# Ledger of designs, part 10: VH-VL binders against Probable inactive ribonuclease-like protein 13 (RNASE13)

Target 1, 136 residues: Probable inactive ribonuclease-like protein 13 (RNASE13), of Homo sapiens (Human) (q5gan3)
Amino acid sequence: MDIKMQIGSRNFYTLSIDYPRVNYPKGFRGYCNGLMSYMRGKMQNSDCPKIHYVIHAPWKAIQKFCKYSDSFCENYNEYCTLTQDSLPITVCSLSHQQPPTSCYYNSTLTNQKLYLLCSRKYEADPIGIAGLYSGI
Short names: E, the ipSAE of ESMFold2; O, the ipSAE of OpenDDE; V2, 0.75 times the mean of E and O plus 0.25 times the DockQ between their complexes.

## First folded at step 7 (VH-VL; framework fv_romlusevimab)

Design h1 (from g2 with light chain N95D; at its last look DockQ between E and O 0.50; V2 from the best seeds 0.58)
Fold by ESMFold2, look of step 7:
Structure h1 (fold): chain C 136 residues (1-136), chain A 124 residues (1-124), chain B 108 residues (1-108)
Amino acid sequence: as target 1 above (136 residues)
Amino acid sequence: QVQLVQSGSELKKPGASVKVSCKASGYTFTDYAMNWVRQAPGQGLEWMGWINTNTGKPTYAQGFTGRFVFSLDTSVSTASLQISSLKAEDTAVYYCARSSYLSYWGYYHGMDVWGQGTTVTVSS
Amino acid sequence: SYVLTQPPSVSVAPGKTARITCGGNNIGSDYVHWYQQKPGQAPVLVIYRDSNRPSGIPERFSGSNSGNTATLTISGVEAGDEADYYCQVWDSSSDHYVFGGGTKLTVL
């Protein structure tokens, strides 16, 4: 299955929200390697995503950010918002140039505001991240 | 089947204007962005920009913000490119091409369907 | 302002493997699309997201992307593969698509 066909509020919650952070996937060493292996296994996807963000905040708080802005990101064809607060985020970035069935990820903790993508449907649920804010 | 059919080639004088149309069929028009790509004789491909088919808002590449106007008629699944104050250097083939929008999950499938191209020749 | 660098031309003997490169600073962090354009025709998407083939593209077309170089590989090259090939990325700093300058593949 194409991972795009599974993208939505449920996938974003499952794959991009980990709060409290202490619940790591088991069976692999390091936070990002375990998480990304779990994600690829669940999605039946052999591609190595180049970057993935994990937010360590309550889902309800993340949902509220999408309800406070009517900004529209034309390039994504989705509503978007810059979060009012910095959030604790793990950035999983692809390392070691290996075959797609064997991926290695570096983990970086940061606290940043981010650009959320919000479903243009009724509830405006978070469905993705357009990027991190690199100022104040 | 999915198709983009462009209007016929045009021969124009400097200073005139031209409108190139691109009619989509076989898919939901508003699910994809519509791109415009220019190719001057013997040259490579140059992205002119795209238009969001849900909002009608264009994004123009650098150098295409003046005399070039993208528009839509969603009721007939048609995108249009208008070029005003034509110059000799506007002589080119103009393509429309649909593409996916950007995605956090990296699903840019690129420009998967292209129109046949419209040659605009600006005579001196 | 992001520039994609392709060799102007590549020549390859029939049945051999052609490799067409697309250079860009840290291009391995972007998804690369590849287009084939035969004379007098519109471009055709042959690879998307670095290594995926659209329906109807032969398996002998493949792609890779790491570091500063993306590569389109055509194994078992045939005369019908003669064309111009363009790489493309979305440049997030300018919010623009960018095409490479194109590579003319000659089969001789």
Scores: ipSAE 0.551, ipTM 0.832, lowest interface PAE 1.2, mean pLDDT 85
Fold by OpenDDE, look of step 7:
Structure h1 (fold): chain C 136 residues (1-136), chain A 124 residues (1-124), chain B 108 residues (1-108)
Amino acid sequence: as target 1 above (136 residues)
Amino acid sequence: QVQLVQSGSELKKPGASVKVSCKASGYTFTDYAMNWVRQAPGQGLEWMGWINTNTGKPTYAQGFTGRFVFSLDTSVSTASLQISSLKAEDTAVYYCARSSYLSYWGYYHGMDVWGQGTTVTVSS
Amino acid sequence: SYVLTQPPSVSVAPGKTARITCGGNNIGSDYVHWYQQKPGQAPVLVIYRDSNRPSGIPERFSGSNSGNTATLTISGVEAGDEADYYCQVWDSSSDHYVFGGGTKLTVL
């Protein structure tokens, strides 16, 4: 695995994996707001992403899905695969009631299958999330 | 300098074919997707589709399937658009434009570099 | 299909502020890009991802996006700003780039 892929995997783990899930009160907005502030700092990017996904599962449980990527996500120019199992996730969605530059987010807890980006076709590591499985 | 240079103007008869080329320079060709945009005379911009410059897989917008073919010659950092069975309504300026692939954050950056455009005129 | 609606034309006096709108259903949930096209020239990206300026684009150009409307704002309009302006979005539902119909900005 080249350095770029290693960095990608490391960043994905740091920014998109939170296990075990941190419990917070219903309606608490600090989780996503804090996470996204951290992410922006880590990535040295002032943008406010429209959406971000956080997976609450052990890393090994996520890695197994990238043992083989059955697809290529052309939009990302990366291999990708659909997780065979639903995973517990937090969806951080940018609030539209606030100016986008304020980076305020809404949090949603759910369980869904994910489209994972993998570092390569075989025996790869997850490097991103392409989206949620809609069931269609 | 990052730039896209397109082939020259074309004058064709109905039913003929045309191939417009777009040569990239100043950057790694395979790091960006190549888009094709059509603009009929006095009309707006219309996205025709894009091609993954790494895999060579084209994606065509609705209305641009069949007669329109995107291709690559990676060895010379060139993308091409071929239009077959030309019609009068194909008369337009055709642009190539690069765009980033989807980022880790899940967004695009728009089309930040454009070719100068190629005028294709179809007339009997 | 995703449709972006722009006013056909906007007129502004020199030195004043021009605002060009781009309407779309919940467009605020998408990133909007803006292009400037002068007569006989290729389009130029002037705003990307709602409010970011590419290198070389004057600070007079700014963008915002909220609700159902994205807006390109040009402060201190100059004669050279006269052009067609197009908004654009990537529609993830169809995997298409979608352009607005374009707005002709006339500097009076």
Scores: ipSAE 0.661, ipTM 0.882, lowest interface PAE 0.7, mean pLDDT 93
ESMFold2 (binder alone), look of step 7: mean pLDDT 91; pTM 0.941

Design h2 (from h1 with heavy chain S103T; at its last look DockQ between E and O 0.46; V2 from the best seeds 0.55)
Fold by OpenDDE, look of step 7:
Order: sequence, then C-alpha cells, then structure tokens
Structure h2 (fold): chain C 136 residues (1-136), chain A 124 residues (1-124), chain B 108 residues (1-108)
Amino acid sequence: as target 1 above (136 residues)
Amino acid sequence: QVQLVQSGSELKKPGASVKVSCKASGYTFTDYAMNWVRQAPGQGLEWMGWINTNTGKPTYAQGFTGRFVFSLDTSVSTASLQISSLKAEDTAVYYCARSSYLTYWGYYHGMDVWGQGTTVTVSS
Amino acid sequence: SYVLTQPPSVSVAPGKTARITCGGNNIGSDYVHWYQQKPGQAPVLVIYRDSNRPSGIPERFSGSNSGNTATLTISGVEAGDEADYYCQVWDSSSDHYVFGGGTKLTVL
C-alpha cells in the first residue's frame, strides 16, 4: 500500500470512526459540532463541510467490506463497495438556520448500509464514504 | 503553467462528423476529470458530460447521448469530443474544462481551468 | 431535474455593489460555483464552494449560499466586471453539473 492510501485510511479512521460512540455534554458543543471542529483543525481547513458521516463500529467490522470492491466510483476515482450490513452511523448535517461560516451541525443517529470507498480493488482499507444506501 | 488548448474552428455540413481535441499541460492529466460544455450562439452554458481521465469512462448528460463521444489519448494528455451526424443545432462553441474528482469530504469542485473554446459551425 | 434560476440581467453603477442571485430548491445544501464570462472569452471560475476565491480573483468578489438562494456579490464594481455570470451546482441525485441560465451584468 502506497503512502497516499495509508494516509487516506488513517484519516478515515481518525475522522469517521468512533467506536464506541463518544458522548458530549449537552449545552456546550454537540457531538457533530465538536467533531467537525476537530476535523477542521486536523485538516487545516476553514470550510464547513455540508455533510459528514461517522461510523460507530469496530474497525475490523468495517474493513472487511473492502476485501473486495465490486464497483468503481468514477466521481471519486476510487474503488467502492456497498456494505452488506447496516452500520450504526451519525450523520452530521450543516445547519441552514445559521450562517454557514458558523459551522453548526445537526446530528442524526441511524443504521444504514454505506457505500464505502476502498483503497484498492482487493484486500483494501476503507478510505471514505461515498454515500448512504437509499434502500430502493 | 496549467492550461487546456483546444483545436481550431470547424465548419461542417449537416450529416458530417467533427472531432474537437483538448490538450492539457502543466499538470498531471489523470488527476482531474475532463468536462465538456456547449454554448450555442447567444445562449448559456450547457454541461455535456465528463470523462474520467484515469479509467476512460465517459458520462454523458441527458440530451448528449448517441452522437456525442468522449475519448482520451492519455499518452499526449488529450481529451477529445466527437460529434457525428452533425445538425444545424450543433452550431456552438465547445469548451473543455477540468474539474477535481470528488473527495470524501464532500467537496464538489467547479471547473477551474478552461480551454479557449472551439467553434463548430454546421451549415449547408 | 435540478433547475437553477438567475435573473437575466443586473445593472449597476460603477463603484456600487452588484448582487447576482441563483435560486434553487434547497440550494443551500449544495456547493455553488460561479463563473464569469466576458464577450468572446471562455468562462472563468470566480467563486467555488459557495464563498471561496481562486487565486487571482479580486477580493471584491464574494459568495454566499443559504436556503434557496446563492448570491454572488461584487463590491466596487468596475467597468471590467461587465460580463455574463453563471452559477453552477453538482446535482448528486443525477450526477450532473447544472448551470444557471446566466446573468448579464451591465455597468452603467
């Protein structure tokens, strides 16, 4: 695995995996607000991403889905696969009631199948989430 | 310098074919998707689709299937648009424009580098 | 299909502030890009991801996006700003780039 793939996997683990799910006290910063503040710092990016997904499952339980990628996500220029199982996730959505630069987020807990981005076609590591499975 | 240089103006008869080329320089060709945009005289910009410069897979917008073909020559960092069975309504300026591939962070990047455009005129 | 609505034209006096709007259903949930096109020239990206300026674009250009409206703001308008301006969105539901109809900015 090349350095780019390693970095991608490491970043994904750091920024999108939280197991077990950490709880933030109410009244200060919510789960997503805290997480996204960390992300912006980590990535040295002042932008407010529209959406971010956090998976609350063991790494090995997620990694297994990238053993084989049955698809290629052209938009991302990366291999991708649909998880066979639903995973517990937090969806962080940028709030539209506040100025975007405020980076306030709404959080939603759900269980859904995911489209994972994988570092390569075989025996790969997850490096991102392309989206949620709509179930249609 | 990062730039896209397109082939010259074309004058064609109805029913003919045309191939517009777009040569990239100053950057790694396969790191960016190549888009094609059409602009009819006095009209707005219309996205025709894009091609993955790494895989070569084209994606065509609605209304641009069939007669329109995107292709690559990676060895010379060139993307091409071929239009067959030309019609008068195909008269337009055609632009190539690069865009970043989507990232996991959800950044949808615009088209930051454009070719100078190629005028295709279809007239009997 | 995703539709972006722009006013056909906007007029502004030199030195004043021009605002060009781009309307779309819940467009605030998408990243909006803006292009400037002067007569006989290729479009130029002037704002990306709602409010970011590419290198070389003056600070007079700014962007915002919330609710159902994205706005390109040009402060201290100059004669050279006269051009057509297009908003753009990547529609993830259709995997299409979508352009607005364009707005002609006239500097009086």
Scores: ipSAE 0.705, ipTM 0.890, lowest interface PAE 0.6, mean pLDDT 93
Fold by ESMFold2, look of step 7:
Structure h2 (fold): chain C 136 residues (1-136), chain A 124 residues (1-124), chain B 108 residues (1-108)
Amino acid sequence: as target 1 above (136 residues)
Amino acid sequence: QVQLVQSGSELKKPGASVKVSCKASGYTFTDYAMNWVRQAPGQGLEWMGWINTNTGKPTYAQGFTGRFVFSLDTSVSTASLQISSLKAEDTAVYYCARSSYLTYWGYYHGMDVWGQGTTVTVSS
Amino acid sequence: SYVLTQPPSVSVAPGKTARITCGGNNIGSDYVHWYQQKPGQAPVLVIYRDSNRPSGIPERFSGSNSGNTATLTISGVEAGDEADYYCQVWDSSSDHYVFGGGTKLTVL
């Protein structure tokens, strides 16, 4: 069995960057439900991920953070960096108030620093988000 | 084809050392972590730890930090487990198994490819 | 340390449905992986992340995970399904994988 991870700079740009932040049309079940439905279709992934982060900043600004990455995140097998500034971020979290098969997401807009994953390959481009800075 | 092929079974005396090798083929070796799993006779599976195949940095489960050493030879896509000062209690089947690294969604995919196992028997 | 509790054995008649449980405090908040190990063979991943089947695993294998219990379900069991079954999670508090104790499935 080959369970491939589908992560790369193009996937990250498409799935985790939304700038300017789009307003989904009437009839969507909130920002994250529309986004996560699109994302699952794009990635051909029927799973309901428990959490996903979306950054509302220009791609070039995000790329710049990875240019100065100075750490290696062993569990991710990628370079990583804490962003120098807080960024506007939507956190999409799987709701426990609905049946798990519904893939229903809560949306939380926040402004926080985050841990970016930076490709150990080509040009250190951003490829993911390891988490948010907790401030402790 | 993706596969992990382990070295042959070993019969050892207490106090000796053994090195179990695990050769990977059919995939990019450095894209997956390599895990070691022990199974004593009649017992369940026990995770011993894993090694990052890019950095060579091992992580050992509690109880496996002393006599157990993970290593790599990336030039031949091979991970190795060395056990020193063998005890009778080390008698077990030892498996290598690859796993994904942590995904951008914050989870692991488990261990999707396993070696055939290497039986290490420690007998006085 | 996070402990996963499995029944040591489960017996099921041919053609019936087997359910193998994996207990853990708030295990529904973790992704659970399941492995089948037939006698003399290496384990095989049969379910990953609660409910996903790797390529080549029959559709009669399914999984669920909520609350304190994850369950591997095998419908239409066959004699060839006799094996030990292990659940597994990644425990982020210890940065360790943890296996359950295993369940021997017997088809009578």
Scores: ipSAE 0.455, ipTM 0.810, lowest interface PAE 1.7, mean pLDDT 86
ESMFold2 (binder alone), look of step 7: mean pLDDT 91; pTM 0.938

Design h3 (from h1 with heavy chain S103D; at its last look DockQ between E and O 0.52; V2 from the best seeds 0.58)
Fold by ESMFold2, look of step 7:
Structure h3 (fold): chain C 136 residues (1-136), chain A 124 residues (1-124), chain B 108 residues (1-108)
Amino acid sequence: as target 1 above (136 residues)
Amino acid sequence: QVQLVQSGSELKKPGASVKVSCKASGYTFTDYAMNWVRQAPGQGLEWMGWINTNTGKPTYAQGFTGRFVFSLDTSVSTASLQISSLKAEDTAVYYCARSSYLDYWGYYHGMDVWGQGTTVTVSS
Amino acid sequence: SYVLTQPPSVSVAPGKTARITCGGNNIGSDYVHWYQQKPGQAPVLVIYRDSNRPSGIPERFSGSNSGNTATLTISGVEAGDEADYYCQVWDSSSDHYVFGGGTKLTVL
């Protein structure tokens, strides 16, 4: 059972946490295009997700936000919390300037609060991102 | 094998109540939401709402917030639909159907497993 | 309330390609699911999230979704494909699933 939950947090750590933010060499197809290609291969999913968020903060700092989870996100079937602090984030969004099947992504670096998904089982580890706080 | 098995068809008089049950097997009941879908004779599919199988919190579509009650018995992996004060227009086939919760990317995957349907007939 | 519009019927000759449309304002921004329902049977999911096939669904079933129209495409149509077909989306503004009105596919 504990392996199932650790794998969930491990995948989130691998796919949505990048700290310190990796700097790609000049001529690389941009941060998000490389990242999203890796993620699709890792998850064995040919879909082009419309949006993905990458947090540029230490894992231990992110884990602490879930200790104070204060609501249940029914549609995700997981606990969730709004982070107390804004975090540095890259937003990968599917480009409208290219055909959707190209899976070409624009990258936007921003600093915002997040809705984190927190495991309903052990230790409330972070397992996903439900979205960004749009109030600021 | 993943399946949803519904209770048998019902013949009722106007004003009575009916309870349709839906027993799940072959999967972890609390990993999927349970939906209820109505289909009147010769008509299309109509989503009635769903129930979160961990919290028991129902969400009803517009028009189904009165006489319709969703419930669970998680100890036997069963969802139920109760319809009170039955009317002739409640005559329909009622389906239970499981659906995923939102995935890692924030998307739903539709309703992948359906019960066989329960016909409720309201007449004299 | 979000409305999905489907033609009431579509006819196609055996071996040809059937295309069933599902219209909605900016539906290309949503994921569309498709169900097949044969007479007297429960619906069966045939396409999810625009273009993905569940296990057991033949590859001649495909889907697309762009702009204001999602399309279920059935190539090499067989008599066994005669059924009602429904599109479905999740409408985030109402937190509801919404079905289209259904399309009866006839194989002539």
Scores: ipSAE 0.562, ipTM 0.822, lowest interface PAE 1.2, mean pLDDT 87
Fold by OpenDDE, look of step 7:
Structure h3 (fold): chain C 136 residues (1-136), chain A 124 residues (1-124), chain B 108 residues (1-108)
Amino acid sequence: as target 1 above (136 residues)
Amino acid sequence: QVQLVQSGSELKKPGASVKVSCKASGYTFTDYAMNWVRQAPGQGLEWMGWINTNTGKPTYAQGFTGRFVFSLDTSVSTASLQISSLKAEDTAVYYCARSSYLDYWGYYHGMDVWGQGTTVTVSS
Amino acid sequence: SYVLTQPPSVSVAPGKTARITCGGNNIGSDYVHWYQQKPGQAPVLVIYRDSNRPSGIPERFSGSNSGNTATLTISGVEAGDEADYYCQVWDSSSDHYVFGGGTKLTVL
């Protein structure tokens, strides 16, 4: 695996995997607010992403889906695959009640199949999430 | 310097074909998608579609299927737009413009580099 | 289809602040990009992802996006700012870039 793929996989793990899911005490800023503050710092980016997904499953349980990518996501210029199983995720959605630069988020817990981005076609690592599966 | 240089103005008869080229320089050609934008005289910008410069797969906007073909010559970092069966309404300035593929947040960053435009005039 | 609505024209005196709006259904959920096009020239990206300036774009240009309206703000308007301005979004539902109709900014 080349360095670019390694970096992609590492970043994805750092930014989009939280297992087991961290629980914050009452009165603490929301899960997504804390997460995004960390992410923005990590990525040295002041932007407030409008949507971010966090998967709450073991890394190995996610990696298995990238053993083979049956599709190529042209928009991302990366191989991608639909997970065969639903995964527990937190959806962080930027709140529209506050200025976007305030980086306040709504958090939604759900179980969804995901479109994963994979580092290559075969025996790859996840490097991103292209979206949620909306079908049944 | 990062730039896109397009081919020169074209004057064509109805029914003819035209091929507009867009040569990229100053960056890795395959790292950015290439978009095509049409602007009829006195009108606004209209996105025609884009081509993945890595895979070569074109995506055409609604209304730009059939007569419009995107292609690449990666060896010379050039994208091309071919219009067949030209019509008077095809008279416009055509722009190529690069755009990033989706980043780690899953969003595009717009079209940050544009060609100078190619005027295609279709008249009998 | 996703439609972006811009006023056809905006006039402003030199030194004043111009605001150009881009309306769209829940456009605040999308990232909006803005382009400046001067007569006879190619468009230039002046704002990307709602409020970010590319290198070389003066700080006088700023952007915001909330609810159903995105806004390009040009403070301290100069004669050279006279141009057409277009908003743009990527519509993920159709996988299309969509432009607004454009706004002609006239500096009085």
Scores: ipSAE 0.740, ipTM 0.904, lowest interface PAE 0.6, mean pLDDT 93
ESMFold2 (binder alone), look of step 7: mean pLDDT 91; pTM 0.942
ESMFold2, look of step 9: ipSAE 0.503; ipTM 0.802
ESMFold2 (binder alone), look of step 9: mean pLDDT 92; pTM 0.945
OpenDDE, look of step 9: ipSAE 0.709; ipTM 0.889

Design h4 (from h2 with heavy chain L102I; at its last look DockQ between E and O 0.62; V2 from the best seeds 0.61)
Fold by ESMFold2, look of step 7:
Structure h4 (fold): chain C 136 residues (1-136), chain A 124 residues (1-124), chain B 108 residues (1-108)
Amino acid sequence: as target 1 above (136 residues)
Amino acid sequence: QVQLVQSGSELKKPGASVKVSCKASGYTFTDYAMNWVRQAPGQGLEWMGWINTNTGKPTYAQGFTGRFVFSLDTSVSTASLQISSLKAEDTAVYYCARSSYITYWGYYHGMDVWGQGTTVTVSS
Amino acid sequence: SYVLTQPPSVSVAPGKTARITCGGNNIGSDYVHWYQQKPGQAPVLVIYRDSNRPSGIPERFSGSNSGNTATLTISGVEAGDEADYYCQVWDSSSDHYVFGGGTKLTVL
């Protein structure tokens, strides 16, 4: 089994950046259900991802965080950085109140710092999100 | 094609050391993490930890932070487990197993390729 | 630490369906992997990310995961399916893999 789902900056932009935040009409079953259905179709992915993060900030602002990456995330095998500021983020989480195969998502809008994955390549573009900062 | 081949089984006395090697072939060694898994006689699988094949940084599970050392020789696509000051309780089969790094949507694929296992027996 | 609970054994008649459970608090939020280990052999991955089969695994192997229970299902069970079966998750809070205790499947 070869895992070649490579996340480049263009794929990350398409899947995880939504600025200004798209408004969906009533009847879409909420933001995340519309978004995840579109993205699954675009990526031809039959899985129902357990969680997905969407940042509602300009791409240039997000790119800036990766220019000075301050750690290496071993489990991702990529450089990573904690964002300086909290960002508006929608967390799309697979609903526990319905079968996982239904691909039904809960949407949670929050404002948090997050861990960005930054390309090991010279330009250091953002390529993923490792998680949210839990500052307890 | 994709294969992990481990060194031969060892019979050791208490207090000795052993080094178990795991040679990878058929894939790019640095694309996957390397795990070590222990199975004592009649027992289940115990994850001992893993090593990042690009940085050489090991992570040890609780209980494996002392006498157990993971290492790499990337020039020959080999991971190694060294156990020092062997005790009777170290008698087990030791497996290497590759796993994916985490990527897109937090996806990972578990341990898809395993070595054949190396039996380490510690006896007087 | 996060604990995965499996029944120690399951018996099933040939040609029938075996169901092996893996219990964990909110395990439906994790991706569950399943391994088959035959006597004297290394484990083999049979299901990954809850319900996906690696290449070469027969369609009669399937998996599901919701709530507090993941289940490995083997339909049309054959004598060659006698093995120990382990569930596994990656616990992101500890950055550790966790194995279940294993289930011995017997085909009578």
Scores: ipSAE 0.517, ipTM 0.827, lowest interface PAE 1.5, mean pLDDT 86
Fold by OpenDDE, look of step 7:
Structure h4 (fold): chain C 136 residues (1-136), chain A 124 residues (1-124), chain B 108 residues (1-108)
Amino acid sequence: as target 1 above (136 residues)
Amino acid sequence: QVQLVQSGSELKKPGASVKVSCKASGYTFTDYAMNWVRQAPGQGLEWMGWINTNTGKPTYAQGFTGRFVFSLDTSVSTASLQISSLKAEDTAVYYCARSSYITYWGYYHGMDVWGQGTTVTVSS
Amino acid sequence: SYVLTQPPSVSVAPGKTARITCGGNNIGSDYVHWYQQKPGQAPVLVIYRDSNRPSGIPERFSGSNSGNTATLTISGVEAGDEADYYCQVWDSSSDHYVFGGGTKLTVL
């Protein structure tokens, strides 16, 4: 695995995996706001991403889906696969009630299948999330 | 310098074919997708589709399937648009423009580099 | 299909502020890009991802996006700013880039 793939996998693990899930009170906005602030700092990016996904599952449980990528996501120029199982996730969505530059987020807990980006076609590591499975 | 240089103006008869080329320089060709945009005289910009410069897979916008073919010659960092069975309504300026692939952060980037455009005129 | 609506034209006096809007259903959830096209020239990216300026674009150009409206703002308008301006989004539902109809900015 080349250095780019290693960095991608490491960043994905650091920024998109939180296991075990941190519990917080209903209505608490600190989870996503804190996470996204951390992300912006780490990535040295002042932008406010529209959406970010956090998976609450063991790394090995996620990694297994990238053993074989059955698809190539042309838009990402990366191999990708649909998880066979639903995974518990937090969806951080940028709030539209406030200026986007304020980087305030709403959080939603759900269980869904994911389109994972994989570092290569075989025996790969997850490097990102292309989206959620809509079920259609 | 990063730039896209397109082939020259074309004058064609209805039913003929045309191939517009777009040569990239100043950057790694396969790191960016190549888009094609049509602009009819006095009209707005219309996205025709794009081609993955790494895989060679084209994606065509609705209304641009069939007669329109995107292709690559990676060895010379060139993308091409071929239009067959030309019609009068195909008269337009055609642009190639690069865009970044989406990042895993969900960022879609605009088209930051454009060719100078190629005028295709279809007239009997 | 995703539709972006722009006013056909906007007029502004030199030195004043021009605002060009781009309307779309929940467009605030998308990243909006803006292009400037002067007569006989290729489009130039002037704003990407709502509010970012590419290198070489004057600070007079700014962008915002919320709700159902994205806005390109040009402060201190100059004669050279007279051009057509297009907004654009990537529609993830159809995997299409979508352009607005364009706005002709006239500097009086």
Scores: ipSAE 0.693, ipTM 0.891, lowest interface PAE 0.6, mean pLDDT 93
ESMFold2 (binder alone), look of step 7: mean pLDDT 91; pTM 0.940

